# Designs tried in a protein design chat: VH-VL binders against Stromal cell-derived factor 2-like protein (SDF2). Part 7

Target 1, 181 residues: Stromal cell-derived factor 2-like protein (SDF2), of Arabidopsis thaliana (Mouse-ear cress) (q93ze8)
Amino acid sequence: VEITYGSAIKLMHEKTKFRLHSHDVPYGSGSGQQSVTGFPGVVDSNSYWIVKPVPGTTEKQGDAVKSGATIRLQHMKTRKWLHSHLHASPISGNLEVSCFGDDTNSDTGDHWKLIIEGSGKTWKQDQRVRLQHIDTSGYLHSHDKKYQRIAGGQQEVCGIREKKADNIWLAAEGVYLPLNE
Short names: E, the ipSAE of ESMFold2; O, the ipSAE of OpenDDE; V2, 0.75 times the mean of E and O plus 0.25 times the DockQ between their complexes.

## First folded at step 1 (VH-VL)

Design gi8 (framework fv_gimsilumab)
Fold by ESMFold2-Fast, scan of step 1:
Structure gi8 (fold): chain C 181 residues (1-181), chain A 119 residues (1-119), chain B 107 residues (1-107)
Amino acid sequence: as target 1 above (181 residues)
Amino acid sequence: EVQLVESGGGLVQPGGSLRLSCAASGFTFSTYWMHWLRQVPGKGPVWVSRINPEGSTTTYADSVRGRFTISRDNANNTLFLQMNSLRADDTALYFCARKYWSGTYFDYWGQGTPVTVSS
Amino acid sequence: EIVLTQSPVTLSVSPGERVTLSCRASQSVGSNLAWYQQKLGQGPRLLIYDASTRATDIPARFSGSGSETEFTLTISSLQSEDFAVYYCQQYDNWPYTFGQGTKLEIK
C-alpha cells in the first residue's frame, strides 16, 4: 500500500517493535519541548503521524512520497511536528527528538529526509526506511533504553549521525489516503 | 518532598480580579508543564489552564479564555493565574498541579485555594 | 468533549471487602485513563495511570483494568484509610475531563 501525503501512519522501530509515540508531555531536560518515545502498546492513539510536505512545495494531498523526499511528520493528536535540534537526549546524550510547533508554526527543525532501503521509488507500507534530520544529519533512532519513571517501559527516541540497524523504521498501521488519480 | 502550595484566593465581587500563586518545591520546576484546575464542592475537578516549561505556550478552557492568564516565574519556582472579569460560576477551590512525564495526568497537586465570587 | 460517567455514585462498604468502581467514556480513550483518590480537605492523589499502571508509593491492593470505553478500579481489601472519593480522568483528547466521582462510605 502506497503512503501518500495526508496519510496518518504508525512508525514501528524494526529492531524493538515499539511505535513512535508522543503525548502532551515535555522532556524534563534539554529543550523542554514535547517528548517523543517508543511505545510498546498494541493499541495507542498517540502513535499516529500525518505525512506532510515541506511548505511551499508542489506536493499535494494524495501524492506519493518519493524516495529522498524531504517531509514533515505531524503528530495527529497534538498537531505538533516531529523535530530535532542540538540538545542532548535524556538517557543516551544523543540528539534530542521532540515535537514542536502547531498547524501554523513550523521550522526547518521539522524537516526529515525519507531514505528507502534497497530499490524503490516511492514509500510503501512495511518498507524498511530511515528518516534523516536535515539540519543535524541525525537519523531517527531508538534502542532498548527505557525511561525509569515511565511504566510500560517507554523507550528513548533520539538522533544519531551513524547509520545503524537501530535507525530502521517501518510504516505499519495507518489510515492510508488513496493515490491521486 | 514535592510540594505545591497555592495562595491568593479570597472573596471578590462579580467583575473583580484575583491573582493566584503556586509555590513549587522539591523538584526542577522549570522542566515541568504546570496546570490549574478547579473544583466545586461535591463535584469532580475541572481543567482550567496549562503552561509549558518555557512559559511560551498556554491553553485555556473555553469558559475562562480571554479572562484568565496563566504565567510562570521559573527563577522563583512560582506559577500564577491572573483572573479577570470574575463571575459567580468561577467560585471554586483552585488547585495547581504538576503534569506527569508520560501523559496529561497529575502526579502532585496542591491543597487548593478558595475563590468565592459573590455580590 | 469526552464525558466520563462513574458508577456507583456512592458505595457503602466495610473494611476488608473487595470493591470495584467503574468509569465509562463517551468515546474511546484507548488506555489514556487515570484514577485519583481525594480525601476531605485534600487535593487529589494519583493512584493509577495508563489504565492499569500503579503510581509511585500506591499500595498493591489498588489495581486498574480496562481499555477503550470501560474501565475499573479495584481495591482488593479495603482499609480504613481508603474511605474517600475516587475520580477517573481521561487524557486521550483535549479538553481533559474527569468523572463525577464515586464516594466510598463506611457501612
Scores: ipSAE 0.006, ipTM 0.476, lowest interface PAE 15.0, mean pLDDT 86

Design gi9 (framework fv_gimsilumab)
Fold by ESMFold2-Fast, scan of step 1:
Structure gi9 (fold): chain C 181 residues (1-181), chain A 120 residues (1-120), chain B 107 residues (1-107)
Amino acid sequence: as target 1 above (181 residues)
Amino acid sequence: EVQLVESGGGLVQPGGSLRLSCAASGFTFSTYWMHWLRQVPGKGPVWVSRINPEGSTTTYADSVRGRFTISRDNANNTLFLQMNSLRADDTALYFCARDFSYGEDYFDYWGQGTPVTVSS
Amino acid sequence: EIVLTQSPVTLSVSPGERVTLSCRASQSVGSNLAWYQQKLGQGPRLLIYDASTRATDIPARFSGSGSETEFTLTISSLQSEDFAVYYCQQYDNWPYTFGQGTKLEIK
């Protein structure tokens, strides 16, 4: 199944099986922006992300997302954008990943390059991908480092500049918009 | 052991104000998202507002936005709902409720409710 | 907004009977559906969440099933304390909405 612009997806971290998650809780350190974590459950209303193009491009709702495209991911419930910057992440001290802005406020810190592993030309469900933050060159990353004070064992999500197995994500569950003809 | 006790309801004229309180006990109040909901007798509950553990993020139903303000006092384990510019259709039993887990928007514990009647 | 329609509106039953309550959503809510029990003079009590997961300390006679738009709450052997109003709630899409309720009353 093709992932198209406008689709709402859950991103699963390949090694941990946790989903990319956010809610209205800010980080207690660094930027103070809305936190982003890995969530262990598959049934989580806070794990949906809408695939959007960068503003000013010709990409339309229903168009396929090509390998190497620069995209934005909007958290469905809070309308904020998956974001990174030069603040330190709370547990590992890597690049902080947060949610920023709203429907009318977005900046280049919301821009991520889709890197499809292997020979695929367009993004498909269950395909191994990396998301590289444009401004910092950090890869969206997670690991088995848990926030001890958060019930459910939510895991740190951060950015690192090295390609590792822990940078691989899959689009798992979602509401997929039909591919344009 | 978890208890939520609402107070502050009453009869008020249209255009008036009321402040509702919810006293929480039996859990670490400062770590939970909290909600206000309301219910007209014979109808299902209607979600009104929520607030994060730190009190920095609030969300409101469209019908109350700009008129109601949710807040919390973590030192005293109390949740508040300030209601301004009250209308007849705000008449309901008002409940505070504890979020199940980290902003899931379903509720594992509710109070008994405090009645609010807006009438001339 | 997503409208939840519960059926029947009222059900008259005797203790020991198996009862089935329905909740239908106007559009898909996945499995993001909860069930509550409300007795007169009390706030609602959470029974089921994620369509089928029983909440803490809820008796095994309560079970939930369904997905997408059609959901069911089943009470396998009705006890006298189960006479109450039952509500479904979706948390898939904002605003988070409740059904109108099903009232269980003594036959």
Scores: ipSAE 0.000, ipTM 0.483, lowest interface PAE 14.8, mean pLDDT 87

Design mo1 (framework fv_mogamulizumab)
Fold by ESMFold2-Fast, scan of step 1:
Structure mo1 (fold): chain C 181 residues (1-181), chain A 119 residues (1-119), chain B 112 residues (1-112)
Amino acid sequence: as target 1 above (181 residues)
Amino acid sequence: EVQLVESGGDLVQPGRSLRLSCAASGFTFSDYGMSWVRQAPGKGLEWVATISSGGSYTYYPDSVKGRFTISRDNAKNSLYLQMNSLRVEDTALYYCAKDYSSGWEFDYWGQGTLVTVSS
Amino acid sequence: DVLMTQSPLSLPVTPGEPASISCRSSQSLLYSSGYNYLEWYLQKPGQSPQLLIYLGSNRASGVPDRFSGSGSGTDFTLKISRVEAEDVGVYYCMQALETPYTFGQGTKVEIK
């Protein structure tokens, strides 16, 4: 299924099978912004992300997301944007990944380049992709490092500047908007 | 305003069971891990149990493992501690505590509920 | 288990003077992340504990800047630059590196 702008998706980390997750809980270190983690369960209302274009582009709801497009991912429940910056992530000391802003407040730290692995012009469900943060060049990354007190063995999500097997994600579950004619 | 209110503490005989409750309000309960920490009269703090936000993972020290069970009901914003095979050394004020953000710290604590195990 | 040892256990302080509390762990609390998983809590008389410091040196929300945490590995220090009457209570360090989470035995800060 085609992933279009406006669709709400769950991003699954290929190697660990954990979903990209956030809730209204800030990091205790670094930026103090809302935390982002990997969640082990498939039934998680805090793992939906709305695919949005960068402000000022011509893309509209229902348009296909092209390979290499710069996008934003809005956490559905909290309305904050998937964000990164030059703060250290809590467990590994890599680039911190957080949630920032709201429906009216967004900055360049919310911009991610969609990189589709292999052939393909547009983003589809179950397709292997990387998300590269524009400002830091860090790839959205996760690994087996777990927070000791956070909810149910949740895993660290961070940014790393090198392409590795642990930066591959797939759009898994979702509420998919139909493709525009 | 975050509030945690414990209840269920009582005087019980050794070998019996008791169930503690903690009512949470002022935050999205289902998003946070929760813990129980106890304090024997005139003594220091001792961690007793931790439960993940969804309830799938629980952690205990060896002193209570197999006897105590932490659980939660997210629909009721409630945390529980089922204490079986109680011993005199389990006598303490039992605090409900909320995990902060990364789960490294207890940012809010309840007032505590007193459990006395005596013959 | 990680053993946490505090010193001194009793600390009488004159108001306005500085206070320093030491905490030692039986193994390093410095993780590969570069963080020390060490926290400080204050329990005022008749009250529940409250968080002061997390990850060794970060002040919790609402904690006055006269409180500071320092140290790395196995040796940690909590400093109060000028003790006020409201700072009286028992101070606990705690390691959050691994389960079981363990507290120091506590340091009682009293006004002279």
Scores: ipSAE 0.006, ipTM 0.486, lowest interface PAE 14.1, mean pLDDT 86

Design mo10 (framework fv_mogamulizumab; at its last look DockQ between E and O 0.43; V2 from the best seeds 0.00; counts 0 for: pae E 12.7 > 2)
Fold by ESMFold2, look of step 2:
Structure mo10 (fold): chain C 181 residues (1-181), chain A 123 residues (1-123), chain B 112 residues (1-112)
Amino acid sequence: as target 1 above (181 residues)
Amino acid sequence: EVQLVESGGDLVQPGRSLRLSCAASGFTFSNYAMSWVRQAPGKGLEWVATISDSGSTTYYPDSVKGRFTISRDNAKNSLYLQMNSLRVEDTALYYCARDLTSYEYGSGAFDIWGQGTLVTVSS
Amino acid sequence: DVLMTQSPLSLPVTPGEPASISCRSSQSIVHSEGNTYLEWYLQKPGQSPQLLIYKVSNRFSGVPDRFSGSGSGTDFTLKISRVEAEDVGVYYCMQGTHWPYTFGQGTKVEIK
């Protein structure tokens, strides 16, 4: 199934099977922005992310997402954008990944380059991909490093600049909007 | 708007069982860890159980471990405490508390509390 | 278990004056991840407890700026810069670093 702009998807970390998650709880360190973690459960309303184009481009709802495209990911419930910057992540001290902004406020820290592993030309469900942050060059990353008190065993999500197996994500569950073309 | 309402407190004899309930409203219950905290009459606070937001992990002090079971039903916005083999020392007002699920606030940061339900264990 | 010891246990105050409450743990409550999970709660007469301070020094949302927390390792302090009549009640410190979570025995703050 093609991933189109406007689709609401869960992003599963390939190695750990945790889904990218956020909710309206800020980090207590670093930026103080809304936290982003890996969540162990499949049934979770806070793991939906809406695929959006960068403002000022010609891409429309229902268009396929091409390899190499710059995209934004909006957290469905809180309307904030998946974001990164130079603050240190809470557990590993890598690049912090957070949620920032709202429906009317977005900046370049919300921009991610879609990199499809292999020879695929457009983003499809269950395809191995990486998301590289434009401003920091960090890849969206997770690992088996868990918060130990709050968050019930949720794992750290961060950015790192090295390509590693732990930067691979799959579009898993979701509402996939029909392809225009 | 945010509310926790406990129920099920009663007068019971030692050795009996009792089940407490906590109804949550005004917030997304499944996003938060939940705890039970008790207060004996005229005494201080004692933590008695915590359950993670998904319900996958539970924690207890030695004073209740093996006798009390915390559980939750996220579809019903409800938290429970099953109390078996009750002792006189379990006599207390039992509070349901919302634990902040942020890994940054730390566990034990209880920001919303119910009014409590009284459990009296007496022969 | 980590014992949390508060002093004083009773603190009569005059409105407008500062107040200070000490909390001491029987061992370090610095978590291996680096955070110190030390909280302060106020239980006003006839009410449920309410969160004031988390992670030693962070005021919870809506808590007046006259409340401040400090400390490290095993020694912690809650200060009220100018006590108001609404501040009466029992103050508890709590550690959440080690299982089981443990509270201090409480400090009763009352108007003279």
Scores: ipSAE 0.000, ipTM 0.498, lowest interface PAE 12.7, mean pLDDT 88
Fold by OpenDDE, look of step 2:
Structure mo10 (fold): chain C 181 residues (1-181), chain A 123 residues (1-123), chain B 112 residues (1-112)
Amino acid sequence: as target 1 above (181 residues)
Amino acid sequence: EVQLVESGGDLVQPGRSLRLSCAASGFTFSNYAMSWVRQAPGKGLEWVATISDSGSTTYYPDSVKGRFTISRDNAKNSLYLQMNSLRVEDTALYYCARDLTSYEYGSGAFDIWGQGTLVTVSS
Amino acid sequence: DVLMTQSPLSLPVTPGEPASISCRSSQSIVHSEGNTYLEWYLQKPGQSPQLLIYKVSNRFSGVPDRFSGSGSGTDFTLKISRVEAEDVGVYYCMQGTHWPYTFGQGTKVEIK
């Protein structure tokens, strides 16, 4: 299945199988922005992200997402954008990943370069990809480090400049819009 | 306004059961873990139970494990504590509290507390 | 279980004077990820507990700067630089690093 702009997708961390997740709960340190975590559950409405183009570009809803394209991911429920910056992440001290802004407020910290592994030209479901943050050069990253005051909790999602196996994500569950002909 | 309101406290005999409720308002209930903390008359605070935001995970101290069950209904913004096999030492004011520890974002454990509901276990 | 021991248990204070409360844990409460989940709560007379300090030294929202927390490992301290009448109540430390969460006995702060 082709992933198009406007599609609502869940991003699954390849190594841990956790889904990219967010609640309206701010970090208590760093940026103080809305937190982003890895969630173990498959069925959860807080794990949907809408694929959006960068303002000022020609891409529109229904267009294919090309490898190398700069995209934004909007949290479906809170309408905030997947964001990163130079603040330290809470557990590992890597680059903090958060949610920022709203439908009318976005900045370059919301920009991610889609990198498809292999020879694929356009983004598809279950395809191995990396998301590299434009401003920091950090890859969207996760690991089995968890927030463990409550056992079995969320795992940390952060940015790391090193290209690793832990940077691989797959579009899993989602509502995929038809491809524009 | 963020608010927690407990109810269900009563006078009961040992061995009986009681169910406490906590009504939440002013925040997205389903985003937060919730906890019960109790305080015996003239005594200190004791953690009783914690439930994850989704309700999928629960935690208890040995003092109530096997007897108490914490649960929640996110659609009703409600937290519950089913207390079975009650003992005299379970006599306390029971607080529900919003738990910010789910994600360890640098927040304290309990930032919002109710006024408590009194449970008295006596022969 | 981690035993939290507060001292003193009773602390009479004069308004304007500083106060200090100690909290010691029976074992380290440093989490494997490096954070220390030590919190301080205040329960004013006839009221519910309220959060003062989290993660050893961070003041919760709305908490006056006359309150400060410090410590590491197993030894922690809450300080009030100048006690006010409204600071009367019972102070509790709590560790949230290990299950079960455990509170100190409480320190009753009252005006002399």
Scores: ipSAE 0.060, ipTM 0.666, lowest interface PAE 3.3, mean pLDDT 92
Fold by ESMFold2-Fast, scan of step 1:
Order: sequence, then C-alpha cells, then structure tokens
Structure mo10 (fold): chain C 181 residues (1-181), chain A 123 residues (1-123), chain B 112 residues (1-112)
Amino acid sequence: as target 1 above (181 residues)
Amino acid sequence: EVQLVESGGDLVQPGRSLRLSCAASGFTFSNYAMSWVRQAPGKGLEWVATISDSGSTTYYPDSVKGRFTISRDNAKNSLYLQMNSLRVEDTALYYCARDLTSYEYGSGAFDIWGQGTLVTVSS
Amino acid sequence: DVLMTQSPLSLPVTPGEPASISCRSSQSIVHSEGNTYLEWYLQKPGQSPQLLIYKVSNRFSGVPDRFSGSGSGTDFTLKISRVEAEDVGVYYCMQGTHWPYTFGQGTKVEIK
C-alpha cells in the first residue's frame, strides 16, 4: 500500500518491533520539549503520525511520497512535529528526538529526509526506510535501552549520524489515504 | 485550565471505610501518573499512593499498604482512593496530584495539586 | 525508607534578605540511571503545595529566578536570594528516587 501525504501511520522499529510513540510528558533534560519513545504494544493510540510535506511545496493530500523527499511527521493526538536538535538524549547521550510546535508553528528542525532502502521510487507499507534529520544529519534511531520508572518497558528514541541496522523503520499499521488517480 | 478537584472526605469512626475521588480537567489525564498525598492538621506532607498512567502498576508506603487502594478511570478522567480499616492517624487533608517525578525523562514533579478533601477519623 | 531532614525548621527573615534551607537524605538519592529526584515545594498559608524546583536545580515554569536549588548525593540546599512577603510559607524537600517517596518535615519561613 502506498503511503500518501495526509496518511496517519505507525512507524515500527524493525529490530525491536516497538512503535514510535509520543505523549505530552516533556523531557526533564535537554530541550524540555515533548518526549518521544518506543512503545512495546501494537495497540497504542499515541503512535499515529500524519505524513505532511514541507510548507510551500507542490505536494498535495493523496500524492505518493517519493524516495528522498523531505517530509514532516505530525503526532496525531498532540499536533506537534517530530523534531530533533543538538541536545543529548536521556539514556545514551545521542541526539535528542522530541515533538515541537503545532499546526501553525513549525521550523527546519521538523524536516526529515525519507531514505528508502534498496531501489524504490515511492514509500510503501512495510518497506525498510531510514529517516534522516536534515539539520543534524542524524538518523531516527532506537535500541534496547529501556526506561525503568513509570514509563517502564518503553525504549529510548534518539538520533545518530551513523547508518546502522538499528535505524531501520517500517510503516506498519495506519489509516492510509488513497493514492490520487 | 488544568484542574484537580477532590471529594469524598468525611468524619468517620475508626475501622470504617471511605472512598475519595479526584476529577481531572484541562489535560490528557491518561498520559500522566497520579498520586495521593496527605497532610495531618498542623503537620507535614506524607505520600500515600501512586498509580501509573495506564493503571497497571500501583505503589504504597507500608503505613497504608493492604488498607488503601488507588485506582483510576481514564475514560472518566477520575482518580480514586479506597480507604479501609481507617485509623485515627489517617486523619488528614488528602490531595491528589499530577505526578511527573515518576518519569526518568519528565520535566517536573508534583506540578498540579487539588485543593484537598478533609478526612477526620474520630471516635 | 529514606529519611529527609530539613534545617532549620523555623526561619524568620527580614524582607529583602537572603534565606537558605538545608535538606539531607539518610542515603544517596541518585537513581541508577543518573538522575537525582530531589524536589522543593512551597505551601503558602491555607493553600495547596506548589512545585518550585525539580531534579535538584531545575526551576519549575513560572518560578522566579530568586529561587535556586543545588546539591548532590545526600546534601541539598534551596536558596532565596531576596525574600519577599509572598514567599512566606512552609518549604518541603522531597525525594522521588526510592520507593516510598519521602518528604522533609518542613521549614517555616516567616517575615521578622
């Protein structure tokens, strides 16, 4: 199934099977922005991300997302954008990944390059992809480093500048908008 | 606006039971751990119970373990404290509080408190 | 249980002068992941407690910069650079590292 602009998707980390998750609890270190974690369960209403273009481009709702496109991912429940910057992540000290802004406030720290592994012209469900943050060059990354307290069992999500097996993601569950034409 | 409102406090005799409620508004209740903290008249603060955001885990000090039960209904944005086998020393103003101290990555602590509900245990 | 000991318990201050409150834990409250869950709360007369400082030294949103927290391991301090009339109340430290959570006994700050 084609992933189109406007689709709401769950991003599953290939190696751990955890889904990209956020909620309105902010980080207590670094940026103080809304936290992003990996969630172990399949059923999670906080794991939907709306695929959006960068403002001012010609992409419209229902258009396919091309390999190498610069995109934004909006957390469906909180309306904030998947974001990164030069702050340390809580467990590993890599690049912090957070949620920032709202429907009217977005900056270049919300921009991610979609990299489809292998040969493929457009983003499809279950394809192996990387998301590289434009400003830092960090790849969206997760690993088997888990939070212990109330968020027990959730995994750290961060950015790292090296291509590794641990920065492969798949678009898994979602509400997929039909492809134009 | 973010608000917590407690209710259910009363005058009760030792050995009886009482159920406290806390109504939350102005935030996504299901995303936060919640706690009860009490204060005896003219005394300091004492933590009573914490419940995780999903309700799957609960924590108590030994002073109330086995007598008090914390629970929540996320669909109703409500927190509860069931108090059984009440003792004179349970007499206190009971606060519900939003709990960010329970998160490693959290930015805050008990950042929102209700006004409290008074429980008096007297013969 | 971790015992939290505050000193002094009563602190009369002249308006505009600095104030300092000590909080000591009976054991280290550095969590295994590296965070120190030491918090400071203010309870004004007739009001609910309010958060001032979290994780030792982080000022909560809206808290004036005249409040500062410091310390490590077992010894912690809350400082008010210039006490104002609105700062009157009972100050509590709390540790959130170990279950059960424990509070200090409170320090009453009042104007001389």
Scores: ipSAE 0.122, ipTM 0.702, lowest interface PAE 4.1, mean pLDDT 91
ESMFold2 (binder alone), look of step 2: mean pLDDT 93; pTM 0.952

